# Ledger of designs, part 263: VH-VL binders against q0aze0

Target 1, 268 residues: q0aze0
Amino acid sequence: MKIILVNNRFKENTEKKAQEIAGQLSALNVEVIIDNGLDEPYAGTVDFIMVLGGDGTMLRAARRYGQRAIPVLGVNMGTVGFLSNIEINELAEYLPLILREEYSLEARMMLEVAVFQQQSLLTRVFCLNELLLRSNSPRMLSFALEISGQKLEPYRGDGLIVSTTTGSTAYSLSAGGPIADPQLDAFIVTPVASHIINKRPLVVSPEREISLHLLEEREAIIGIDGQIKMDFGAENRVLIKRAPHPLLMVNLKAKPFFTSIDRSLQRQ
Below, E stands for the ipSAE of ESMFold2; O stands for the ipSAE of OpenDDE; V2 stands for 0.75 times the mean of E and O plus 0.25 times the DockQ between their complexes.

## First folded at step 11 (VH-VL)

Design R23 (framework fv_inotuzumab)
Fold by ESMFold2-Fast, scan of step 11:
Structure R23 (fold): chain C 268 residues (1-268), chain A 123 residues (1-123), chain B 112 residues (1-112)
Amino acid sequence: as target 1 above (268 residues)
Amino acid sequence: EVQLVQSGAEVKKPGASVKVSCKASGYTFTDYAIHWVRQAPGQGLEWIGGINTYTGDTYYRRKFQGRVTMTADTSTSTVYMELSSLRSEDTAVYYCARDESYYDYLSGTFDYWGQGTLVTVSS
Amino acid sequence: DVQVTQSPSSLSASVGDRVTITCRSSQSLVYSEGKTYLSWYLHKPGKAPQLLIYDVSNRFSGVPDRFSGSGSGTDFTLTISSLQPEDFATYYCLQATHFPLTFGQGTKVEIK
């Protein structure tokens, strides 16, 4: 059995805890690989991924390993986020269940993002929450949105978000998008500060292909899960599709999504 | 527009503590981490640490561990940095800066900065 | 700790000059997915630092196109193609791949 421990490069306590967990697992004849992000993703066969950290660490793990159909467990090191399942002080209680593979899996859709320059593929990345197209200057963007070859009327504003249902509570929510049950598979297309009154968030089939390109020369960026940024100009086009594999999230503990989001929305 | 506004200049005696505030506006406070950077007279920029504004998790340079405390108040969109056991060499302009990274992953790229707070430690 | 060294520590230049500042790290700054957490900042007396370049080569919003960044691994360069009066300042690189975050010592660009 081989387990990857994904940790946060900035937390000394996370590093020590990863070492403690690795020692416990090694004593049980489990091989452990620690991934703090500094090296390339581990390329060998892996049975389980344990993410030690918050939502940001989980997003990184999803980009690195999400397409490999390996169970991924989020272990929170502080206040519970949306992508963690258990707290670190609960790990000892749940570790025997993990080792016996006595848990359920939730499939979370991911995006496949392909960025082109002219006809050439520049990059292909996967993400769990969203792609954000935004202006990288005080000026508004003018851009074209196509959904499965259907050309919509031009957009004018600060940008656009194409989100998974998992990402519905992230950037899309801040931009006025709907809250979606993460067990649904759908794209949520949310405009950012649109000047056009009629532009509403769209909820579309995950089998749709979404493409974006600028209609005017502007300085813009494509953001992936809020962590990766790429320049985006009028010569560029982005194509967004459902990723081939969902992220397989481990569920060891009941997580009441709707009551959790309801409490979050009542805060100022 | 994104704006970080810091509290005013402080004069402290050696051994005292100082607490500097950084009030954020123009974005969702808990979506971005805040870092603290200082510049002592005639010196370069020095990173002190940062705070995840959603969880309250902190990351401190070892040199300041045990003397620095960073806290975030979500109700006022304000981050505080408290530095204790002040010495003359702590005299510096202290800046807060927003990490451009979303969520709790720190990129260490500082896209917006506060105006700075001069802390003078003298006896 | 990863050491970050800038070169030169200071230089004198005239308006219209091409200015090149280098930043060298003691270890590779390549992170996940080929990302390199190396950014450049401009600091003017009496003002807060300003982000110029992030992820080695990307200009921040509103930064003039005379500023460009390049490099890989351990060696990085900030170039100002045609120095303007407002560019006389101190420039800092910052590595954020390795904890703790470390700034270079700064490069002061002075008028001749």
Scores: ipSAE 0.265, ipTM 0.675, lowest interface PAE 4.3, mean pLDDT 88

Design R24 (framework fv_inotuzumab; at its last look DockQ between E and O 0.82; V2 from the best seeds 0.00; counts 0 for: pae E 2.4 > 2)
Fold by ESMFold2, look of step 12:
Structure R24 (fold): chain C 268 residues (1-268), chain A 123 residues (1-123), chain B 112 residues (1-112)
Amino acid sequence: as target 1 above (268 residues)
Amino acid sequence: EVQLVQSGAEVKKPGASVKVSCKASGYTFTDYAIHWVRQAPGQGLEWIGGINTYTGDTYYRRKFQGRVTMTADTSTSTVYMELSSLRSEDTAVYYCARDESYYDYLSGTFDYWGQGTLVTVSS
Amino acid sequence: DVQVTQSPSSLSASVGDRVTITCRSSQSLVYSEGHTYLSWYLHKPGKAPQLLIYDVSNRFSGVPDRFSGSGSGTDFTLTISSLQPEDFATYYCLQATHFPLTFGQGTKVEIK
């Protein structure tokens, strides 16, 4: 059995714990690869991914490995988030089930984001929570949104968020979007500080194709999961689709989403 | 507008402790970590450590481990840095700086800084 | 610890000059997905440092376009295309790919 342990570059304790866990697993004849983000993602076949950290570390793991249909377990080492399933102090209890592959999976939709300069593809990235288009200056943006070829009236404001349902409790919520059940597949399109009063959040079928481009030359950026940032100008266009594969999240311990909303949202 | 306001200058004797405050305003406090950076006279900038205001996690440079404590009070949007067992080489201007965070992720980029607090350690 | 070394340590220049400052890291600063956590700061005596460039080449909001950053891997450059009177300051690079975070030693840009 081969497992990837994903950890955080800032938190030396997660690296030490990852080495400790790797040693324990190696003693059980499990091959372990540690991914602290400094090397290229492991390209070979693996059976399981364990994320040692919070929701931010899970977002990076999802971008690196989410399209490979590998079970991913969030193991929290601090404040519990939306995407962790167990605490680090519970790992020993659940480790036998992990090794025997006795767990359920929850699928979480991801975004596929393609950024173009004119006709040329610049980059393609995957996203678990949201894409953010925002102004990179005191001036507001004028931009166009198309949904499956249908051009909406121009937007004017600070930007736009295109979120998954998983991302509905992140930046989308702060911008006035709805909390969505993570079991649903949908895009949530949330304007940021719109100067056009009738631009409301939209909930859109995951089968739609979403396109964005600027209508005036302005300094803007595209943000991915709050962690990847790209310059975005009048020569650029972004295309957003449902990613080919969902993130497969391991469920070892029940997490009551609806009864814990207020407690979880205090950290947003 | 985004603003980080630090407490005033301090004069301390060797062996004492100092606690510097950094009060944030104009933004959502838990969206940004706070780091501390110092500059001794005639020297460059030195990173001391930081605190993720969302998770409460602290990160200290090894040379300060055991002497520095960083805390955050979300009710007042204030971060504190306490440095104990002061030495003359701790004489410096201490800055707080904010770093965009997203859960446990930190960008490691310091976009807005406090005005600085001079801490003088002399006998 | 990852060392970052700036060159030159100081320079003298006139208004209108093109100024380049280099920052060399003892290890690659490339992180997950090709992201490189290198930023540049301006620091004037008696004032707080100011962010100029983040992620190697991205200009922070409100920073004049005469400032630009470039580089990859271990070698990075800050360029001021036409030096202005307000640009006389000390400049620092910061790497945040590796723990602990480390600044370059600084480059003082002085009026000739």
Scores: ipSAE 0.594, ipTM 0.829, lowest interface PAE 2.4, mean pLDDT 89
Fold by OpenDDE, look of step 12:
Parts: structure tokens; sequence; C-alpha cells
Structure R24 (fold): chain C 268 residues (1-268), chain A 123 residues (1-123), chain B 112 residues (1-112)
């Protein structure tokens, strides 16, 4: 068995814990790769991914490895979030189950985000939460939204979020988007400070494609899961699809989403 | 408009503690982390640490670990930095700075700064 | 800790001059997904520091076009194409790829 440990570069305790866990696993004849983000994603075959940290660390892991259909376990280390399944102090208890592959998996839809310039692909990224288009100035953006070839009325505002249902409790929620069942596959399109007062979010079928481009020469930014940023101008287009593969989240411990959502959101 | 407004200058004796405040406005408080940076006379900028206002997690430079405490009050959108066991070497202008954050992850880019707080430690 | 060294420590220039400041790190600053957490700041006495460039080459909002950033790996450069009166200050680079965050020692740009 081969396991990747993903930790948070800003959290020294996660690095130390990763080393400790690596030692323990090695003693059990498990091969371990530690990913602290300073190297390229491990290209070799692995059986399991363990994320040590919070939701941000999980998002990074998802972007790096999610397309590989590998079980991903979130191990919380003192943070509050939606994407961790067990606590670090519970790891010893559940380790035998992990090694025996006795766990359930929950498939979470990811986004495929493609950014173009004059029809040339600049980048393609898979992400778990959302794509954000926002103004890089105090000025509003004017941009076109197209859904499966259907052109909507031009959007005017600070920006737009295209989120998965997993991401519905992330930035989309802060922007006024609905809370979605993570077991549901759908796009959530949430306006960010729209010029049209009370412009409503859209819930869109995962079978559809979403495209965005600016209608004016403005400085904008594309954000992916709050961790990737890139300049976005009038010559750029973004195409959003359902990723061909979902993230396979390991479920070792039951965490009822709806009964815990209020508690989790109170900290925001 | 994004603003970080810090508390006023402080004069302290060696061994005492100082608590500087940084009040944020013009944005969603919990969407960004706050860092503290200081500049001693004739010296450069030095990173002290940061706090994730969403998670409450703190990140301290080892040099200050055990002496520094950062806290965030979401009800007032204010971050505090308390430095104890003050020494003459702690005399500096202390700045708070905003950093983009996403859950437990920080970017480390300080886009907005407070006006600074002079802390003088003298016998 | 990652060491960040700026060069020069100080320089004298005139209005209209091209100014180049370099920042070298002891380790590569390339992080996940190609990101490099290197930013540049302008600092005047009695004022708060100001962000100029982030992620090596992106100008922060409101920053004049005369400021540009470049570099990769361990070597980075801030360039002022035509120095203006308001640009006389101390400049700092900051790396945030590695914990702890570390500043360069600063470069003071003085009037000739």
Amino acid sequence: as target 1 above (268 residues)
Amino acid sequence: EVQLVQSGAEVKKPGASVKVSCKASGYTFTDYAIHWVRQAPGQGLEWIGGINTYTGDTYYRRKFQGRVTMTADTSTSTVYMELSSLRSEDTAVYYCARDESYYDYLSGTFDYWGQGTLVTVSS
Amino acid sequence: DVQVTQSPSSLSASVGDRVTITCRSSQSLVYSEGHTYLSWYLHKPGKAPQLLIYDVSNRFSGVPDRFSGSGSGTDFTLTISSLQPEDFATYYCLQATHFPLTFGQGTKVEIK
C-alpha cells in the first residue's frame, strides 16, 4: 500500500504530524509520500490520500489528485470545516480500517475549469469548490454568461461564482448562494454584488456547460477555490464543466451534513 | 473602502505587556487573515505572525512563540496582538496587514496595512 | 528559515531613471500549481507599507505601470521604468512560500 500525506505549509504541527504518521505507516510496511506543496504532485500510483489540516488543505489535495480516482480522507487538525471526516486524535483508531480498505466512499462532483485566450487553452484545472470571476478594481464588471449555448442577459456587478454543491457552503454562501446537499450534483451560479438588486442564484444541471467572458475592457481576476489566482481580461474566456471524475471522499465516521451545518456556519 | 485602524502609541517598561488592536472595516472580516509586522528603528520589516479570523488558528514566528498572543473578535472586526515580557529590542512600529485566506490556507500577500503603532520599551 | 537577500541595500537615483532591485532567496519559492509567493512593498517613513507587486509579476490595484516584477525560482526583480518623485522610499520583497514568512532586508532608493 502507498499513501500520500498532504499537509499545510503554514501549520508546523501538520508537518510534524505528517512525519510522525509516515514513520508509523512505514513501520507497517506502508509506503508514504509527503506532499507539502513544494514539489509537483506525486506522479506514481497510490492507494490512498490522507489530508492533514482543514478545508483549504483538502481543496489543494483535490486539485492535485482528485482526477485520479483515489480515496481521499480529510483529517482535521484543530480547524472547523466541512471537508474533514475524522480528527487527528481519531486516526489511530481508524488506521486499521484504512489499511484494510474498510470504508465507504462519497463521490463529490468537481469542476473542470478551462481558461482560454483567443481560443488557445491557457490552463485547465479541476477543483472541488468554485470558480470566481471578480473585478480587480472598485469598478463593476460587465460580463456575459452562457449556459449550454443560451446567452443570458449581461451581468453587471463585482463578479460571479460558479460552485459545486460541495462549494455551496464556501464562498458562494457568503455571496448569498443557497446551501446545497453535497450528495446532489449541480452547478450553483451566484452573483457577487450584482448591479441588479436581488439577482437570484441559479441552480444548473451538471450536464450543462457554463461560459464566461467580459464585455468590456476591464481588469478582472479568476479565482479557483480561493487559492489560485490569474488575471482575466476581455480576450479571455472561461469554460466550466462537470469534471469527468468525482472526488472520492472517504467516509470513516458519520457526519450528518444538515444536523451539523448550523454549528459549522456559526463560526463564519 | 478597506481600512485597518490600529490603536495608539504605547510606552511600556521592560517585563510588561502590550496589547495592540487592529480594527478592520470595508470588507468581510472572516474572509481574510490578519498578520503583524514590525519595524525596529533602523531595521527592516519583520514578520511576527498571523491569525486566521475564520478558523481562529494562529501562526507565530518561532522567535516570538511563548510571548505573543493574537486574538480575533468577530463581533467588532478587531484583531489583537499581545506581546509579553517586553524588552528594549521590542521597541518598534507594529503594523497589522490583511492577507487573503481560504479556510486554513493563507496566501501571504499583504494587500492592506494599518497605519502602524509605535511601541516604546524603556526603563 | 528561508533567507531573502536584496540588492543593492541602497541606491541613489534621479527622477526619470530606470531602477532595478533584485531579491534572491536561499530556496526556490515555487509552490503548488506553479504559484510563487513573492511580493514587493513600498515603505515610506511614518507611513504604512504598500503592496506593489504580488505573485512575482502582478501589479496590485492602483499601482502605476512603471512598476513591474519578474523572476522565477530564487531570483526576482522589481523594476521602476522611470523613477518619480513619490517613488523615493524603501522597498521590500516578501516570500510566503515557506514558513516562516521572511522579508528581504530592504532597498532604500534615495534622491541623487
Scores: ipSAE 0.505, ipTM 0.824, lowest interface PAE 0.9, mean pLDDT 93
Fold by ESMFold2-Fast, scan of step 11:
Structure R24 (fold): chain C 268 residues (1-268), chain A 123 residues (1-123), chain B 112 residues (1-112)
Amino acid sequence: as target 1 above (268 residues)
Amino acid sequence: EVQLVQSGAEVKKPGASVKVSCKASGYTFTDYAIHWVRQAPGQGLEWIGGINTYTGDTYYRRKFQGRVTMTADTSTSTVYMELSSLRSEDTAVYYCARDESYYDYLSGTFDYWGQGTLVTVSS
Amino acid sequence: DVQVTQSPSSLSASVGDRVTITCRSSQSLVYSEGHTYLSWYLHKPGKAPQLLIYDVSNRFSGVPDRFSGSGSGTDFTLTISSLQPEDFATYYCLQATHFPLTFGQGTKVEIK
């Protein structure tokens, strides 16, 4: 059995914990690869991925490995988050179940984001939460939104979010989008500070293709899961569609989504 | 308008502790981590550490581990840095700076800074 | 710790001059998905530092286009194409790929 342990670069204690866990797993004849983000994603075959950290670390793991159909377990290191299934102090209890492959999997849709310059593909990335198009200056954007070939009236405002249902509690929520059951597959299209009266979030089929391009030359950026930024100009267009594979999230214990969200909203 | 406003200058004796505040306004407090950077007289900038305002996670440079404590109060949008067991070489201007975060992710870029707080340690 | 070295430590220039400052790290600064956490700051005595360039080559909002950043891996450059009076300052690079975060020692740009 081969397991990837994913940790982040700024949580020094996660590196120590990853080494401790790697030692425990090696004693059980499990091969361990530690991914701290400094190297290329591990290219070999692996059986399981443990993410040691919060939701941001899980999002990075999903971008690197989510399209490989490998079970991914979020292990919370004592931080706030929605994507972790167990706490670090529970890992010893659940490790035998992991090694015996005694767990269920929940499929979470991902976005495929393709950025073009004119007719040439510049980059293709995957993400679990959302793509954000936003102005990088005090001036509003003017941009075109097209959904499965249907051209909407021009949009004017600070930007737009195209989110998965998993991302409904992230930037989309902050911009006024709905909270979605993560068991549903859908795109949520949420405007950011729209100056067009009656612009509302849209909930559309995950089989739709969404395209965006600027109608005027402006300083804009595209953000992926809040972690990757790309300049976006009038010669660029972005195509967003359902990724080929969902992220396979490990369920070792019940995590009640609705009570967790309700509790979080009452604290805010 | 994004602003980080720090508390006023402090004069301390060796062995004392100092607590500097950094009050944020004009943005969503929990979308940015706050880091602390100092500059001693005639020296360059030195990173001390930071706090993720959403998760509460702290990041301290080893040199300051055990002497520095960073806390965040989301109700007042204020970050505090407390440095204990002060030495004369801790005399410096201390700056807070914000760093875009996304859950436990940090951008590592300091886009807006506080005005600075002079801390003088002398016997 | 990753060492970050700037060169030169100081230089004298006139308004209108092209100025280049280099920053070298002891280890590669490339992180996940090719991201490189290298930023440049301008600092004047009595004022807070201000961000000029982030992610190697991206100008921060409101920063004049005479400032540009380039580089990869371990070698990075900040260029000021035509120095203005307000540009006489100390410049710092910061690496944030490796913990702990480390600044270069600074480059002072002085008037001739």
Scores: ipSAE 0.756, ipTM 0.888, lowest interface PAE 1.3, mean pLDDT 90
ESMFold2 (binder alone), look of step 12: mean pLDDT 92; pTM 0.949

Design R25 (framework fv_inotuzumab)
Fold by ESMFold2-Fast, scan of step 11:
Structure R25 (fold): chain C 268 residues (1-268), chain A 123 residues (1-123), chain B 112 residues (1-112)
Amino acid sequence: as target 1 above (268 residues)
Amino acid sequence: EVQLVQSGAEVKKPGASVKVSCKASGYTFTDYAIHWVRQAPGQGLEWIGGINTYTGDTYYRRKFQGRVTMTADTSTSTVYMELSSLRSEDTAVYYCARDESYYDYLSGTFDYWGQGTLVTVSS
Amino acid sequence: DVQVTQSPSSLSASVGDRVTITCRSSQSLVYSEGNTYLSWYLHKPGKAPQLLIYEVSNRFSGVPDRFSGSGSGTDFTLTISSLQPEDFATYYCLQATHFPLTFGQGTKVEIK
């Protein structure tokens, strides 16, 4: 059995804890690979992924390994998040269940984002929460949105978010998007500070393709899960589709999504 | 308009403590971590530490561990840095700076800065 | 700690000159998926530092086109293609890939 431990670069404590856990697992004849983000993603076969950190660390793990159809467990290192399932002090209790594969899996859709310069593919990335298109200057953007070849009226404003249902509680929520059940598969398309009064968030079939490009020469950025940023100009185009594989999240404990988000929204 | 406004200059005796504030406005407070950076006279910039305003996690440079405490008050969108057991070499301009965060992710980029607070430690 | 060294420590230049400042780290700054957490700041006496370039080559909002960043791994460069009067300042690079965050010692650009 091989397990990848993914940890946060900004916490020395998570690196030490990863080494400690690796030692425990090695004693049980489990091979451990530590991914602190400084190396290329592990290219070999992997049976399980443990994320030691918060939601941001989980998003990095999802981008690196989410398309491999491998169980991913979020282990919280002290703070509560939406994507972690157990606390670090509970890990010893749950390790036997992990090793016996006694857990359920929750599938979470991911986005496939392809960025083009004219006709050339520049990059393809996957993400769990969202793509954000935003202005990188005080000037509003003017941009075109196409959904499966249907050209909408031009957008004018600060940007646009294309989100998964998992991402509905991230940037999309802040921009006025709906809270979505993460067990549903859908794109949520949320305008950011639209100047056009009746531009509403859209809930779109995950089978559709979403295309974005600028209509005027402007400085813009696309952001992936709040962590990866790329320049986006009038010569660029983005194509967004449902990723081939969902992220398979390990469920060892009941974590009620709706009561968790309700509590979060009431605490200002 | 994004603004970080710091408290005014302080003069302290060796061994005292100082608490500097950094009040944020013009953005969602919990979407950005706040870091503290100082510049002693004739020296370069030195990172002291930071606080993730969403998670409450703090990150301190080793040499300040045990002397520095960073706290955030979300109700007032204000971050505080308290430095204790002051020495003459702590004389510096102290800056707060914001760092885009996404949950426990930090960008490590200081896009907007406070105006600076001069802390003078003299006997 | 990862050490960050700038060169030169100071230079003299005239308005219109092309200025190049180098930043070298003791370890690679590449992180997850090729992200490299190196940024450049301009600092003037009596003023707060100002972000110029983030993640090696991305110009911050409102920063003039004359500023550009490049590099990879351990070696990074800030270039000012045509120095303007307001550019006489001290420049700092910052690495944020490794904890603790470390600044270079600074490069002072002064009038010739």
Scores: ipSAE 0.680, ipTM 0.856, lowest interface PAE 1.5, mean pLDDT 90

Design R26 (framework fv_inotuzumab)
Fold by ESMFold2-Fast, scan of step 11:
Parts: sequence; structure tokens; C-alpha cells
Structure R26 (fold): chain C 268 residues (1-268), chain A 123 residues (1-123), chain B 112 residues (1-112)
Amino acid sequence: as target 1 above (268 residues)
Amino acid sequence: EVQLVQSGAEVKKPGASVKVSCKASGYTFTDYAIHWVRQAPGQGLEWIGGINTYTGDTYYRRKFQGRVTMTADTSTSTVYMELSSLRSEDTAVYYCARDESYYDYLSGTFDYWGQGTLVTVSS
Amino acid sequence: DVQVTQSPSSLSASVGDRVTITCRSSQSLVYSEGNTYLSWYLHKPGKAPQLLIYDVSKRFSGVPDRFSGSGSGTDFTLTISSLQPEDFATYYCLQATHFPLTFGQGTKVEIK
């Protein structure tokens, strides 16, 4: 059995804990690869991915490995997040179940994002939460949105978010988007500080293709899951569609999504 | 308008502790981590550590571990840095700085800074 | 710790000069997903530091066009195309790819 341990680059305690867990797994004849994000994703075959950290670390793991159809378990190292399933102090209790594959899987849709320059592909990335198009200057953007070839009226504002249902509680929520049941598959398209008061969030089929491009030269950024930033100019176009595979999240114990989000919103 | 406003200058004796505050306004407090950076006289900038205001996680440079404590009060949008067992070489201007966060992810970029707090340690 | 070294430690320049400051890291700052966590700051005595450039080459909001950043891997450069009176200051690079975060020692740009 081969397991990837994914950890957070800012937590020295997380690195030490990853080494401890790797030693424990090795004693059980499990081969361990540690992924701290600095190297290329492990290219070989693996059986399981264990994420040691919070939701941000899980998002990185999803971008790197989510398309391989491998079980991914979120192990929280502190404050409980939406994407973790167990706490680090519970790992020893659940480890036998993991090794015997005694767990269920929850599928979470992902986005495939392709960025072009004059029709030449610059990059292709996957993400679990969202793509954010935003202005990188005090000036608002003017941009075009197309959904499955249908051209909407131009947008003017600070930007746009294209989110999965998993991402509905992230940037989309902050911009006024709806909270979505993560069991649903859908794209949520949420405008950011639109100058046009009638621009509403859209909930569309995950089978649709969404494209964005600037209508005038501006300094803009494309953001992926809040962690990757790319320059976006008038010569660029982005195409967003459903990724070929969902992220397969390991469920070892029940987590009540709605009470968790309710608690989070009351704290804010 | 984004602002980080720090508490006023402090004069302490060796062995004492100091607690500096950094009050944030003009943005959603929990969307940004706050880091602390100091500059001793004639020296460069030195990163001390930071706190993720969303998760409560703290990140300390090893040389300050055991002496530094960072806390965040979401109700007042204020971050505190307490440094104990003060020595003369802790004399410095201490700055808080904002770092965009996304859950437990930190950008590591300090876009807005507090005005600085001079801490003088002398006997 | 990842070491960050700036060159030169100081320089003298006149208004209108092109100024180039180099920042070298002891390890690659390239993150696997193409991000490179390298930023540049301007610092004047009695004032807070100011962000100039982030992610190697992106200019922060309100920063004049004369400031530009470039580089990759372990070698990075901040360029001021035409030095202005308000640019006489100390400049710092910061790496945030590796924990702990590490500043360069600073480059002081002085009036000639």
C-alpha cells in the first residue's frame, strides 16, 4: 500500500507530525510519500492520500491529485474545517479502518480551467472551490461572460467567481452567492461588486462551458482556490468546464455540513 | 480604506514582557492573517511570526518560540503580540502586516502595514 | 533556513538613474504550481514598509510604473527605471516559499 501525506508549508509542527505518521505507517508496511508542495506531484501509483492540515491544504491536494480517482482523507490539525473528516488525535483510532478500506466515499465535482492567449493554451489547472476573475487595480473591469455559447450582456465591476457547490462557502459566499448543498453538482456564477445592480448569481448545469474575456485592456488576475494567481489581460480567454473526475473524499464519520456552516456564519 | 493601527511606544526593563496591539479596519478581519516584523537599530527587517485570524493557528520563527505569543480577538478585529523575557537586543520597531489568507493557506505577501511600535529595552 | 542575499548592500544614485537590485535565494523559490513567493518592499526611516512588487513581477496597487520585478528560481531583480527623489530608501526582498519567512538584508539607495 502506498499513501501520500500532504502537509502545510507554514507549519513546522505539521512537518514533524507528517514524519511521525510516516514512521508509524512504515512500521505497518505502508510506503509513504510526503508532499509538502515544493516538488512536482508524485507521479507514481498510490492507493490513498492523507491531507494533514486545514481546508487550504486539502484544496492543494485536490488540485494536485484530485483527477486520479484516489481516496483523499482530510485530517484536521486544529480548527475544524469543511473539508476535513477526522481530527489528528483521532487518526490512530481510524487507521485500521483506512488500511482495511472500511469507509465510504463522497464525490465532489471539480473545475477544469484552461487559460488561453490568442487561442494558444497557456495553462490547464483543476480546482475544488472556484476561479476568481478580479481587477488588480482600482479600476473596474469590463468583461464578457459566455455560457455554453450564449453571450450575456457585458459585465462591469470588480470581477466574477465561477464556483463549485463545495466552493459556495468560500469566495462566492463573500460576494453574495448562495450556500449550496455540496451533494449537488452545479456551477455557481457570482459577480463581484458589479456596477450593474441587476446582475445576480447564476446556478447552472455542471455540463455547461463558461468562458470569460476582457472587453478592454485592464490589469486583472485569475485566482484559483485563492492560492494560485495568474495575470489576465485583454488578449487572454479562460474556459471553465466540469473536470473529468470528481474528488473522492473519504468519509469515516458523519460531519453535519449545515450546522457547521450555520455556526461559522454566526461567528462572522 | 484598509488600516492597521498599533499601540504606542513602550519602555521596558530586561526580563519584563511587552504586549503590542494591532487593530484592523476596512476589511473582513478573518480573510487576512497578521504577521509581526521587527527592525532593530541599524539592522534589517526580521520576521517574527504570524497568526491566521480565521483558524487561530500561529507561526513562529524558532528563535522566538517560548518567548512570543500571538492572539487575535475577532470581536475587536485586534491582533496582539506578546514578547517575554526581554533583552536589550529586543529593542526595535515592531510592525504588524496583513497577509491574504484562504483558510489555512497564507499568501506570504504583506500588503498593508501598521505604523510601527518602538519597544525600548534598557536598564 | 533559506538564506536570501541582496546585492549590492548599498548604492549611490542620482535622480533619473536606472537602479537594479538583485535578490538571491539559497534554494529555489518556485512552488510546484508555478507560483513563486517573492515580494519587494520599500522602507524609509520613521515610516512603515510598503509593498512594491509581489509574486516576482506583479506591481501592487498604486505603485508607479517605474518599479518592475523579474526573475525565476533563485535569482530575482527589482528595477527602478528612472529614480525619483522619493525613491531614496532601503529596499527588501522577502521569500515566503520556505518556512520560516526570510527577508534579504536590505539595499540602501542613497543620494550620490
Scores: ipSAE 0.753, ipTM 0.882, lowest interface PAE 1.0, mean pLDDT 90

